# VH-VL binders against q86iv5, part 5

Target 1, 237 residues: q86iv5
Amino acid sequence: LDSCSICVDFVGNSLNDLLNIILNSGVIGTCGDLCSAVPGGQIVDTVCDLLCDYVGVDEFIKLISDVDPDPIYICEKISVCKTNDNAAASLDLVQINPQNGTVGGTFTLSIAYTVTNTIATGQLAFNIIDPTGNAFGDAVLLVQQSPEQYTQQFQFQATPSEQESFPNGLYTVQALVCEGSCGSPHPNTYTLANGTTTFTISGADSSSMSGAGSFSGSSQSTQTGAASGSGSGFALF

## First folded at step 1 (VH-VL)

Design r1 (framework fv_regdanvimab)
Fold by ESMFold2-Fast, scan of step 1:
Structure r1 (fold): chain C 237 residues (1-237), chain A 120 residues (1-120), chain B 110 residues (1-110)
Amino acid sequence: as target 1 above (237 residues)
Amino acid sequence: QITLKESGPTLVKPTQTLTLTCSFSGFSLSTSGVGVGWIRQPPGKALEWLALIYWNDDKYHTTSLKTRLTISKDTSKNQVVLTMTNMDPVDTATYYCAHRGYSYGYFDYWGQGTTVTVSS
Amino acid sequence: ELVLTQPPSVSAAPGQKVTISCSGSSSNIGNNYVSWYQQLPGTAPKLLIYDNNKRPSGIPDRFSGSKSGTSATLGITGLQTGDEADYYCGTWDSSLSAYVFGGGTELTVL
């Protein structure tokens, strides 16, 4: 892993822990004091200490306590993730198969995009909006993604759950390629490309399977840098 | 019309450094998404990609030769330079530079190639 | 190492059709667009096909490309003696962080 991916993964996994420690610990005098309280063991403590030491404990706490924290922004402010205000990309394909399925069926979302100016730290993200306006989605981290063609596939089963009931009707898929976190108000965040498609669900509610709103991604191609998923089962933007 | 032309020495001794220049016209390396790559071909063998530089100075090079290769550009002169250290007889090849367009990710216009022989 | 495999040679008579295969893996052909290059004897390579199946201006429609899974195919119909050349497939390999070419296929027209 590169330091940017390590930072984004750490902050993404530890943000709530860090916020609770900051809220409940009163005065925190050192990075060691903060990081020793973070659950996860020796490796997590080491990563925390290194990141905190780059900016100092006061600035680190300030970044974590931001009113709208996101891992990419925090890691860019620490200077372990790069920014590119001139990043550029296009969306070549947003396709879902089948275009007409049933409750309990498996759907494959295929996204193809071309990076035309390096994405320093960004996301490939998508939301699926059900007929009632409820949304769920996922995102993949893009780090130092060079100009080239890329593809990504996601699979999900339309099995009703508390997060998503999969009613019959028209579903909208919106995919975004972004520099920074898609939808973030923070500096150095840009929507580079936007694409949409639709699909329908018809047929009886089977409700026999456990879990819905989760994705299984296929391997993605990156020529430089790393890519990883950040979540599923809720709207990203 | 896009054109590229390679220039440099035709004979290099083992252990010496090779420097090749690609001079081009019909495009600018200040244009977003544009790049120039280097490819070589030993006599009777396949094409081998060596390195690539983009308008924003992003650089890429084949892992097997990474420590021997440097690529740089002079946007105002319309030139890209490839340097390869510690030359060996197995590096004898025709060296090409080629234009890489942003949305396509392929090499659409190639120079004529320059033949470099490595011998004592 | 060859990461993209092509047959070393192929031959057919004038007016016939021929196909040239290019086999790779998920890290190259499986996830990236494939290009094909034609190299006439003593000349630089020329782009023949890009984005799996598209032709640049000036390339006749008897040249075609296709991709299925981790393999790509170049098709040539109505073979002419002027088609005698080496043909190379090429794509990006994400695991190597490198552009890779196939080993090349020599086409002979009888």
Scores: ipSAE 0.000, ipTM 0.403, lowest interface PAE 19.9, mean pLDDT 84

Design r10 (framework fv_regdanvimab)
Fold by ESMFold2-Fast, scan of step 1:
Structure r10 (fold): chain C 237 residues (1-237), chain A 119 residues (1-119), chain B 110 residues (1-110)
Amino acid sequence: as target 1 above (237 residues)
Amino acid sequence: QITLKESGPTLVKPTQTLTLTCSFSGFSLSTYGVGVGWIRQPPGKALEWLALIYWNDYKYHTTSLKTRLTISKDTSKNQVVLTMTNMDPVDTATYYCAHLGYKYGMDVWGQGTTVTVSS
Amino acid sequence: ELVLTQPPSVSAAPGQKVTISCSGSSSNIGNNYVSWYQQLPGTAPKLLIYDNNKRPSGIPDRFSGSKSGTSATLGITGLQTGDEADYYCGTWDSSLSAYVFGGGTELTVL
């Protein structure tokens, strides 16, 4: 991994810890004072120290303490991640299989997109909105994505959890390709492409489903396409 | 001065649940970077880490025992509680609680409490 | 199975020096801080070294630590009979999300 990916991963995983340290500590005089309190051991401490030292502890604390801190913006402000106000992309495919499934079933979201002007630091993101308006999703970090065609697949199992109950009904899928963090109000953030699709979840209703279909399931998973290894906090994967 | 002391039953029957309390003074579990861990040592054997709870209520458990272990804190009482289900004679050990002050280094330990599991 | 490997025993004469090794992998020693603990017979363990090579207040400079790659070493110089104890290395394991101890080394002063 590159410096940008390392920074985004660190900030994404440590943001709440850093906020809590800043809130509960008195005056923090050095990057060492801040970073030594972050859990995760030597590697995490080293990454924290390097990033903080690059801008200084006061500026680092200001970035973390912002009203809506986001990892991509913070890493761009540190100058570890690049920006491109002229980035451009198109969304070629947003498809979910199956389009009609059941609670406990496996769903695969396939997204194809074309970058037409380099994405410096951005996201491929999706948001799934359940029939009640509750949302869940994930994002993949895009770093220095050259003009080319890309495909990414996401897989999830519709197993009820505290984050998502999977009620019967119509689900809406939104997919976005962004420079910067999708939906962020911060500078150098742009939605480059947006697409939608839908799928339904229904119970085992024998009047609308064949007997053979009622015993069918999917357990296949795939992780193809360009991925950074980072995700968002609202993901179910 | 930081002090910790373990308390709980000294004899447990197989299949029962063990509950141990760590009572401490000289620090607060609201202080950033501070945690309390539990370690055990069977007679004549090595130290085995069990669990820790961190100031921000993050909890970690050893992989082999994670389904049997819970750890919780009561910051106002200066206590950390460890619960271990389905006790077996092989769980006979001295159980320690310890303060985590240095990058998960355990700088102050309680004196330990011996738990014997027998029918 | 032990995640961190130590020799089961070491011995030396008073006034000599001894080293105790601790071998692990990238997920533990390679990526995290190493601590060393001394356990005198019948007592709770005592922290000797933290952050790979630092001593808590009250620990004499005869005790030293070092780390290289996926291995760590505890050094004891000017060996004294009061140093007879079990010595343990310990560190965080990122793959297990757990703290791990070595199997311990029994030091005998001949």
Scores: ipSAE 0.005, ipTM 0.412, lowest interface PAE 15.5, mean pLDDT 83

Design r2 (framework fv_regdanvimab)
Fold by ESMFold2-Fast, scan of step 1:
Structure r2 (fold): chain C 237 residues (1-237), chain A 118 residues (1-118), chain B 110 residues (1-110)
Amino acid sequence: as target 1 above (237 residues)
Amino acid sequence: QITLKESGPTLVKPTQTLTLTCSFSGFSLSTSGVGVGWIRQPPGKALEWLALIYWNDDKYHTTSLKTRLTISKDTSKNQVVLTMTNMDPVDTATYYCAHRRYYGFDYWGQGTTVTVSS
Amino acid sequence: ELVLTQPPSVSAAPGQKVTISCSGSSSNIGNNYVSWYQQLPGTAPKLLIYDNNKRPSGIPDRFSGSKSGTSATLGITGLQTGDEADYYCGTWDSSLSAYVFGGGTELTVL
């Protein structure tokens, strides 16, 4: 429904496909030519066509092919997402339960933050750094977040995956609130607040393991234009 | 304890479909996090990953060969099967199957050599 | 094209140390675990290092791994003639949804 959220979701999920099509295609003369080659079915094709038609195929290809792919920046450049260079926020809580768990266990990350000047398009993001230095994380898109207190929870199971094996030891959680994409070098990107916490994983019981090491998230309080976070486990910043 | 062995034809003709079976013991493909992958190596060339199947039936294929590759498992028989369509002489290689649990391929079969010629 | 870049060859004398590099990007080495594989002539590959820096049971401590940013390194100290082999790095590539190997490095011990 929210055009900004739709754009960021599409670009985030299809960026690699778009890059591969652009690099390997002989001639791309229209948005239809580009978008018909994007996997995902009719809905994805329709969204692609609409976004590409905002700027035209040549400009769209230019934005996708730029260095440091950034879905929020791309969607800001095609004018479906807004920017605010004066956005401001604070991180009030970064907490993980349990603080000492086991492989295969479920962990809940609770984050509380306060917006003090409107976030136009940004992220609440986190990275979890394992004992070997490997990082994984997720983000919630923040769209037109008014000055107010917000909470967000993320759950994950410490089930080994392609991206994270969950070795025993100390884990560091880093959370960021950003205007723009956290860590991006693109214009209109600012880290507004950051916070950290830690937890440990010890022992293992193969019988307790279930599912892949993926995330799910939920939003609390009034979040105008915000999207709940779920996604792949690779690092964001 | 963990062992894998590849089986299938050693000689295939161009345009034919190759079917390879990986038979294993010492682990189960019902165990969370466990997978079996296929890797090939043409004579004198580097290792090339082909496909992977996990305990939950999640399947992955190398992008350059995705339309030619099918991977399936029979958990009750301790077998994983790879098929590759439209075989070409450049597909001549030693084909390996290997055990995986999210942090590398830790046990490998001995490999089976497949030659594509008339 | 190779997604992970290794030097094609390295050489050193017995007792010396070598390092073998593996260079990638944020979608592979940057965000995922690196493994190293040893392939002796005429044999299947053997897992030498996993989780960037861990050794499987039976691998001597003269083999070590490390990772920094988008690069990984395999270190071998106290070289022996039995170490002559091809060495491969490998990792998951999140953007490709695929496992990728480096091009391999041939180690000669003279």
Scores: ipSAE 0.000, ipTM 0.453, lowest interface PAE 14.5, mean pLDDT 85

Design r3 (framework fv_regdanvimab)
Fold by ESMFold2-Fast, scan of step 1:
Structure r3 (fold): chain C 237 residues (1-237), chain A 123 residues (1-123), chain B 110 residues (1-110)
Amino acid sequence: as target 1 above (237 residues)
Amino acid sequence: QITLKESGPTLVKPTQTLTLTCSFSGFSLSTSGVGVGWIRQPPGKALEWLALIYWNDDKYHTTSLKTRLTISKDTSKNQVVLTMTNMDPVDTATYYCARIRYYDSSGYYFDYWGQGTTVTVSS
Amino acid sequence: ELVLTQPPSVSAAPGQKVTISCSGSSSNIGNNYVSWYQQLPGTAPKLLIYDNNKRPSGIPDRFSGSKSGTSATLGITGLQTGDEADYYCGTWDSSLSAYVFGGGTELTVL
């Protein structure tokens, strides 16, 4: 566990709680006063205290009270996460399997990228645009990624939800490698590489019902979709 | 409902400083993901972006004019101010302010524009 | 200096379709979403397309956008005389830390 990842995870999970405490508490004199009110138990309180003590309670409150919900930027300002204005990468592969699927099916997005100058704190992000123009995506945090070739997999299930209905048609996938948070206008943020691919979702084929017989019962799926693995505080799901 | 309007002098002499104010309604620069930018257009020519300021006070300026441009905001008054020093006749243009939007994992775009104010630089 | 290249003019007859191209590089169109703006004579620009291919409320489906690699395209079908305007592409350029517009395309409906 590195301190940068710990900070990004903490801020990503606790930002709204911290803002609520700051708004409602009036005078907060110490990091202990602030952090003891944060829900999540002793581990969360300890991480909060450590990060707050790094800059002091007044500066910590100022950083949290910025209307920007960008954990990478906050953790860079605390000096727990590093920046590199000269980070560089290329995107070698954006592939989705299956390229033709159905509603309720599982899709795997495979991304290969090469870092050519160290990414200090950044993201590998993707955005999927449905046939109607509605978008969803996810990201994983990249910390001190040295020059090397990397491969990352993301998985999602095309289960209809309020956010995404998964209509039949052509879907566009965009993948980004960034220093900083992808899409953020904050200082030390750069889009390093971009790649795209497509896939289709088609209605059920009546012939695909043949050969069923191993398992009975209805599909038990209460999830809106599979996450990338919870390495990111910037997930859209 | 969302409106922006430019105000300032219509006539400026060479070497003087231009100050333009963008007054807006229907949104706030306390809202995450919003900003206000300035774009100009000389008569019969293309749009040229000048500067922008985001809700968090992050500022960006076009490289060719960066030393001449200052942008600031007053969130409580719903105003953004652009200052441009050492005006020259080639700076004669219509100046627009516009709201800029960004989203996580999406792009940057100007969704609402002011009507523009014409600034002539002449002795 | 133009970072995004558009044809200076295009023309077509009423009812026809036209496409307007916008060419850039990896630091702008290649890595960021593209918008299109319509400027009718004597008026301020109006957002026509955002995020490569999305339409704001009130923009008819005759207008469409697409992006491939470092190029973007605006499509207009069922061309009307009221479509005579200058059209601009725009995007963020990550290497310049700047918003950039294309040089504009004048659409004439014959």
Scores: ipSAE 0.000, ipTM 0.417, lowest interface PAE 17.8, mean pLDDT 83

Design r4 (framework fv_regdanvimab)
Fold by ESMFold2-Fast, scan of step 1:
Structure r4 (fold): chain C 237 residues (1-237), chain A 121 residues (1-121), chain B 110 residues (1-110)
Amino acid sequence: as target 1 above (237 residues)
Amino acid sequence: QITLKESGPTLVKPTQTLTLTCSFSGFSLSTSGVGVGWIRQPPGKALEWLALIYWNDDKYHTTSLKTRLTISKDTSKNQVVLTMTNMDPVDTATYYCAHSKLWFGELFDYWGQGTTVTVSS
Amino acid sequence: ELVLTQPPSVSAAPGQKVTISCSGSSSNIGNNYVSWYQQLPGTAPKLLIYDNNKRPSGIPDRFSGSKSGTSATLGITGLQTGDEADYYCGTWDSSLSAYVFGGGTELTVL
């Protein structure tokens, strides 16, 4: 059981629902009153009740309704995720293969980084910026990552969608390793390392295309388990 | 006030099955995040966790005793039952049941007084 | 068998400070919250510290907890004869899907 990951997943999936309930409801007297209104079924309601009961309904509402809340920050304030103001890391490799591909082709992003002082709760995040300036990306949660070398791979198909058309031209990849949520203004958030690379798309694949550009990856680290896929399709920072 | 009390036989013969009941008051196993665990302590030795059951009927048990242990609940009676098969003299211990919460990893905040089980022919 | 290591015994004089360590790995202490239990002779264990450093109602502030990496520490200041007991650390082990206790530390007040 990893309560930090459970909390971050819950808040990440339910934040807008919680904000809407808080803004539109009158007096919310109990965690049960708040959490029973959250869509997602029994498991979501149960996680909501557990987190809310831990800090109390008033403090939970305050944390959710803060001006710029993010899941890692909220879960740190609930005290189910840890912080480390002295976390440190370096980014050793940001590589995309192939460096020259076509629309409809498959691309693999490889990232290697070294943690030199424990990351308590953080992210490995990346954005891909297309030739027109439109961006998309993904992030993987890092929990209690000990000092050692880590690798992560992401794979995507350059299939045109509503979010990303994959025009011909130069693409930029930016990767960040952070304590806290990358780009967050909240206390205990630090950019630990960053790196960039580029790739080119030219020509059109004659094959039919369907679906959105989605990411899948795999991680070899002690705290990040199964690969995570992108659901957002938009820039993270 | 949360209270728990263990009950069952105090003497068990080798190869027999042990059945222990935890009866409790002050909480319900229908409450989200609530669980009841079983812990044992052989004379002069450390605490050893055995099993845990949650409000949603999720069950966990120590790997070394996996095939010997079952845990079940009767929410309407406020009871949790632990069954351990093929008892051996090494299983002689004080057996405790305890209230648990799930939110940040397990803790056992209220304990029964314990029941001593001796395994001997 | 034991995945959490504690010293078997510690001792100090009345009024002094004592610390009890608990060492584990990333799958238990490193990943999860640590609790401490006090067991007075002939009694059931009592929760003393939870969530690494929090005290239940009724536990005096002489008792404190901390965690760094894969190790946790219980601190007792202003030591009293009534503090003579066995002390256990405990946490969830994510790789075992099991709760684990330390081997226990016997505290003697001289």
Scores: ipSAE 0.000, ipTM 0.438, lowest interface PAE 13.9, mean pLDDT 85

Design r5 (framework fv_regdanvimab)
Fold by ESMFold2-Fast, scan of step 1:
Structure r5 (fold): chain C 237 residues (1-237), chain A 121 residues (1-121), chain B 110 residues (1-110)
Amino acid sequence: as target 1 above (237 residues)
Amino acid sequence: QITLKESGPTLVKPTQTLTLTCSFSGFSLSTSGVGVGWIRQPPGKALEWLALIYWNDDKYHTTSLKTRLTISKDTSKNQVVLTMTNMDPVDTATYYCAHRLYSSSWYFDYWGQGTTVTVSS
Amino acid sequence: ELVLTQPPSVSAAPGQKVTISCSGSSSNIGNNYVSWYQQLPGTAPKLLIYDNNKRPSGIPDRFSGSKSGTSATLGITGLQTGDEADYYCGTWDSSLSAYVFGGGTELTVL
């Protein structure tokens, strides 16, 4: 329902389509010409048109074609997402349960953090680094998050997939609270807080346990907390 | 070891305010992840969770009683206080306080002995 | 009202096995860990199982837990007269933003 979240969701889901259209089309003269080519149907076309019309087709194409585009940055430049150079937060707890598990088991990551100066547009993000150095993670979008205490939980199954094989050994969890996109070099991006924890996977490994693990998130706070966000399924920082 | 003990009045008149204190040892509410909750049990009935307070002063309440409940802590005294306004005979119950460590999994690992509160004129 | 359903009573003879069910929905058992509590007559509840199937130190392996979909089960083998108690399941309910308990099951060892 807020334009910032709508923008971040649209850009996050349509960025590759937009880049492909821009690279393969000769001259794009209107937002309608660009947006009608984006897959997704009427709602996606409408959102695309609204965002493009905000800045005009030339500026919109320029923003999409940036060397290192990210959805939060693009939506901040369109002026539908706000920035706060004075945002501040602390990371109170990063905990994973079980701390010792098995392949195919369910793991829950619990994060507690405190916002002390409003986060205008940011992320709560994490990376899980396996024993071989392969990383995967997720993030939730934080929009106009007021000073208070927040909790967030993520759950996944350690089911081997093409993305992550879940070998036996030590896993590292890194969590960040950021203004802007965590790890982004773009202006108005700041790491506000970070924390780490570890867990192990042991026991009999079965390559017959096929299927990608997926993250499911839940949020507990004294008030409305983290907004819905998109994760890449790969390391975010 | 972790121990908790409830204290407060055993008899409360309808419309009065109940104040219960949980005194504990073996842990501190200055320790990250630590919480203390309140659970009640009317005679012959099921357990009902009421409220919880964490080390960082985060507070959670059951929605049906939220407007009547206040939970607070005094970290230096190792105490958590529950206040419930406008007591009614249906609030007659044994009231327990219990220890919890913050995690994705909600459970209470150590419980006080309970204190019985009767609401009657 | 209760959102987790347990049978009101179960009974078995010493040495036998018994199971106690706890049925919920996707907002509670379906997406969250389940715990079990034992309440002996006249005493406070005691944590018996946490994280669906883990035992605290001091709890015998006669007690076991499991979860499937939106239901959880407590299993007790080698029943003893000292196991006579009320048993409660509990979990977080994401839609209520509240911790919820089952209605309780009275175990009688004949």
Scores: ipSAE 0.000, ipTM 0.467, lowest interface PAE 13.7, mean pLDDT 85

Design r6 (framework fv_regdanvimab)
Fold by ESMFold2-Fast, scan of step 1:
Structure r6 (fold): chain C 237 residues (1-237), chain A 120 residues (1-120), chain B 110 residues (1-110)
Amino acid sequence: as target 1 above (237 residues)
Amino acid sequence: QITLKESGPTLVKPTQTLTLTCSFSGFSLSTYGVGVGWIRQPPGKALEWLALIYWNDYKYHTTSLKTRLTISKDTSKNQVVLTMTNMDPVDTATYYCARTPYYRGYFDYWGQGTTVTVSS
Amino acid sequence: ELVLTQPPSVSAAPGQKVTISCSGSSSNIGNNYVSWYQQLPGTAPKLLIYDNNKRPSGIPDRFSGSKSGTSATLGITGLQTGDEADYYCGTWDSSLSAYVFGGGTELTVL
């Protein structure tokens, strides 16, 4: 586990807590003052202290509170994540199975890509756009990913929720491989490859149960191309 | 282009309440990180920061005047309003509004200032 | 009492170099970015330097900033009559949750 992945995970999980502490605390003179207020226990506090100490409390606060903070950019500015302006990759496969499914059914998104020049810190990301234009997606972190062929799979169940209703119709999947955060305006960010596919949803599962809750079999990763968690999210780019 | 302009009364009697409006263009207080602050300068004296309001409606006031100061914003009208109660002749000053581009940042654009005289 | 201390005045001849100091503590200059503002007679202040040493577009390179520990310095080279103004340092104070200005330095170009 590298310091870059640790940093991205910490910032990704603690950004809103850090912002709230910064906005509502009257006295933040040290990294210890800031980090001791972050919820999550002693491991989170230790990571916070280490990262803040790399740049000092004023730079750390600025990075957290800057106009469009994203975890990769912040961690690159702290100098625990590397950049490569010459990173290069191609998308070899964007495939969703089944191509025709039902509400409540399980879908598997398979993405194959080839790195042709090292990705220092980046993402494999996707958005799924429903027939009404509402979108959701997920991403995995890519750290020091060497030239090689890679495969990543995501699964989700088309269970209606307040975030996504899964109406019948045509769905579009867009996948991106990026150096930096996909869609970010920050320096050292590049879209390396993109690809699209489609699938349809019609009817409902034969199950009589309601899909009031929702989830996705998508992955959140703190390591190079590896899936480490699941959930659902809003559009990522 | 970014512009700010202060408006309000030029003469205020002791014990009255001062209300100043900052009207701006070229940016929005709905933009993440952006804030507008108030700074005053008595004749021949130094700049004194008074208050600041951010995009998320969080507010900061100088401790010495906190009980007398109110700052508010109307994002749809591009306005920030400062109210200061119980005016005294020592509050005679030029009052400026200015933009900060990010949290705990600097003031990058300033209004021309409005002079407020407190006398009988 | 001043939170940030500047010399009240400084003077030099055209073409010369001048430096203006700003001294604070760990809760302000020590842990936060320093800015410098120029105020020409009868005008509003104008941002000269931000983030310790950066210039906004339109500010000549003869203006420079630096910070060391709890002190900051504004440097002006090739002095011109048009530089005659009051100069203020400013920064956030973490203990006060407030922006603070120095007392100002009057630059006279004779």
Scores: ipSAE 0.006, ipTM 0.456, lowest interface PAE 12.5, mean pLDDT 85

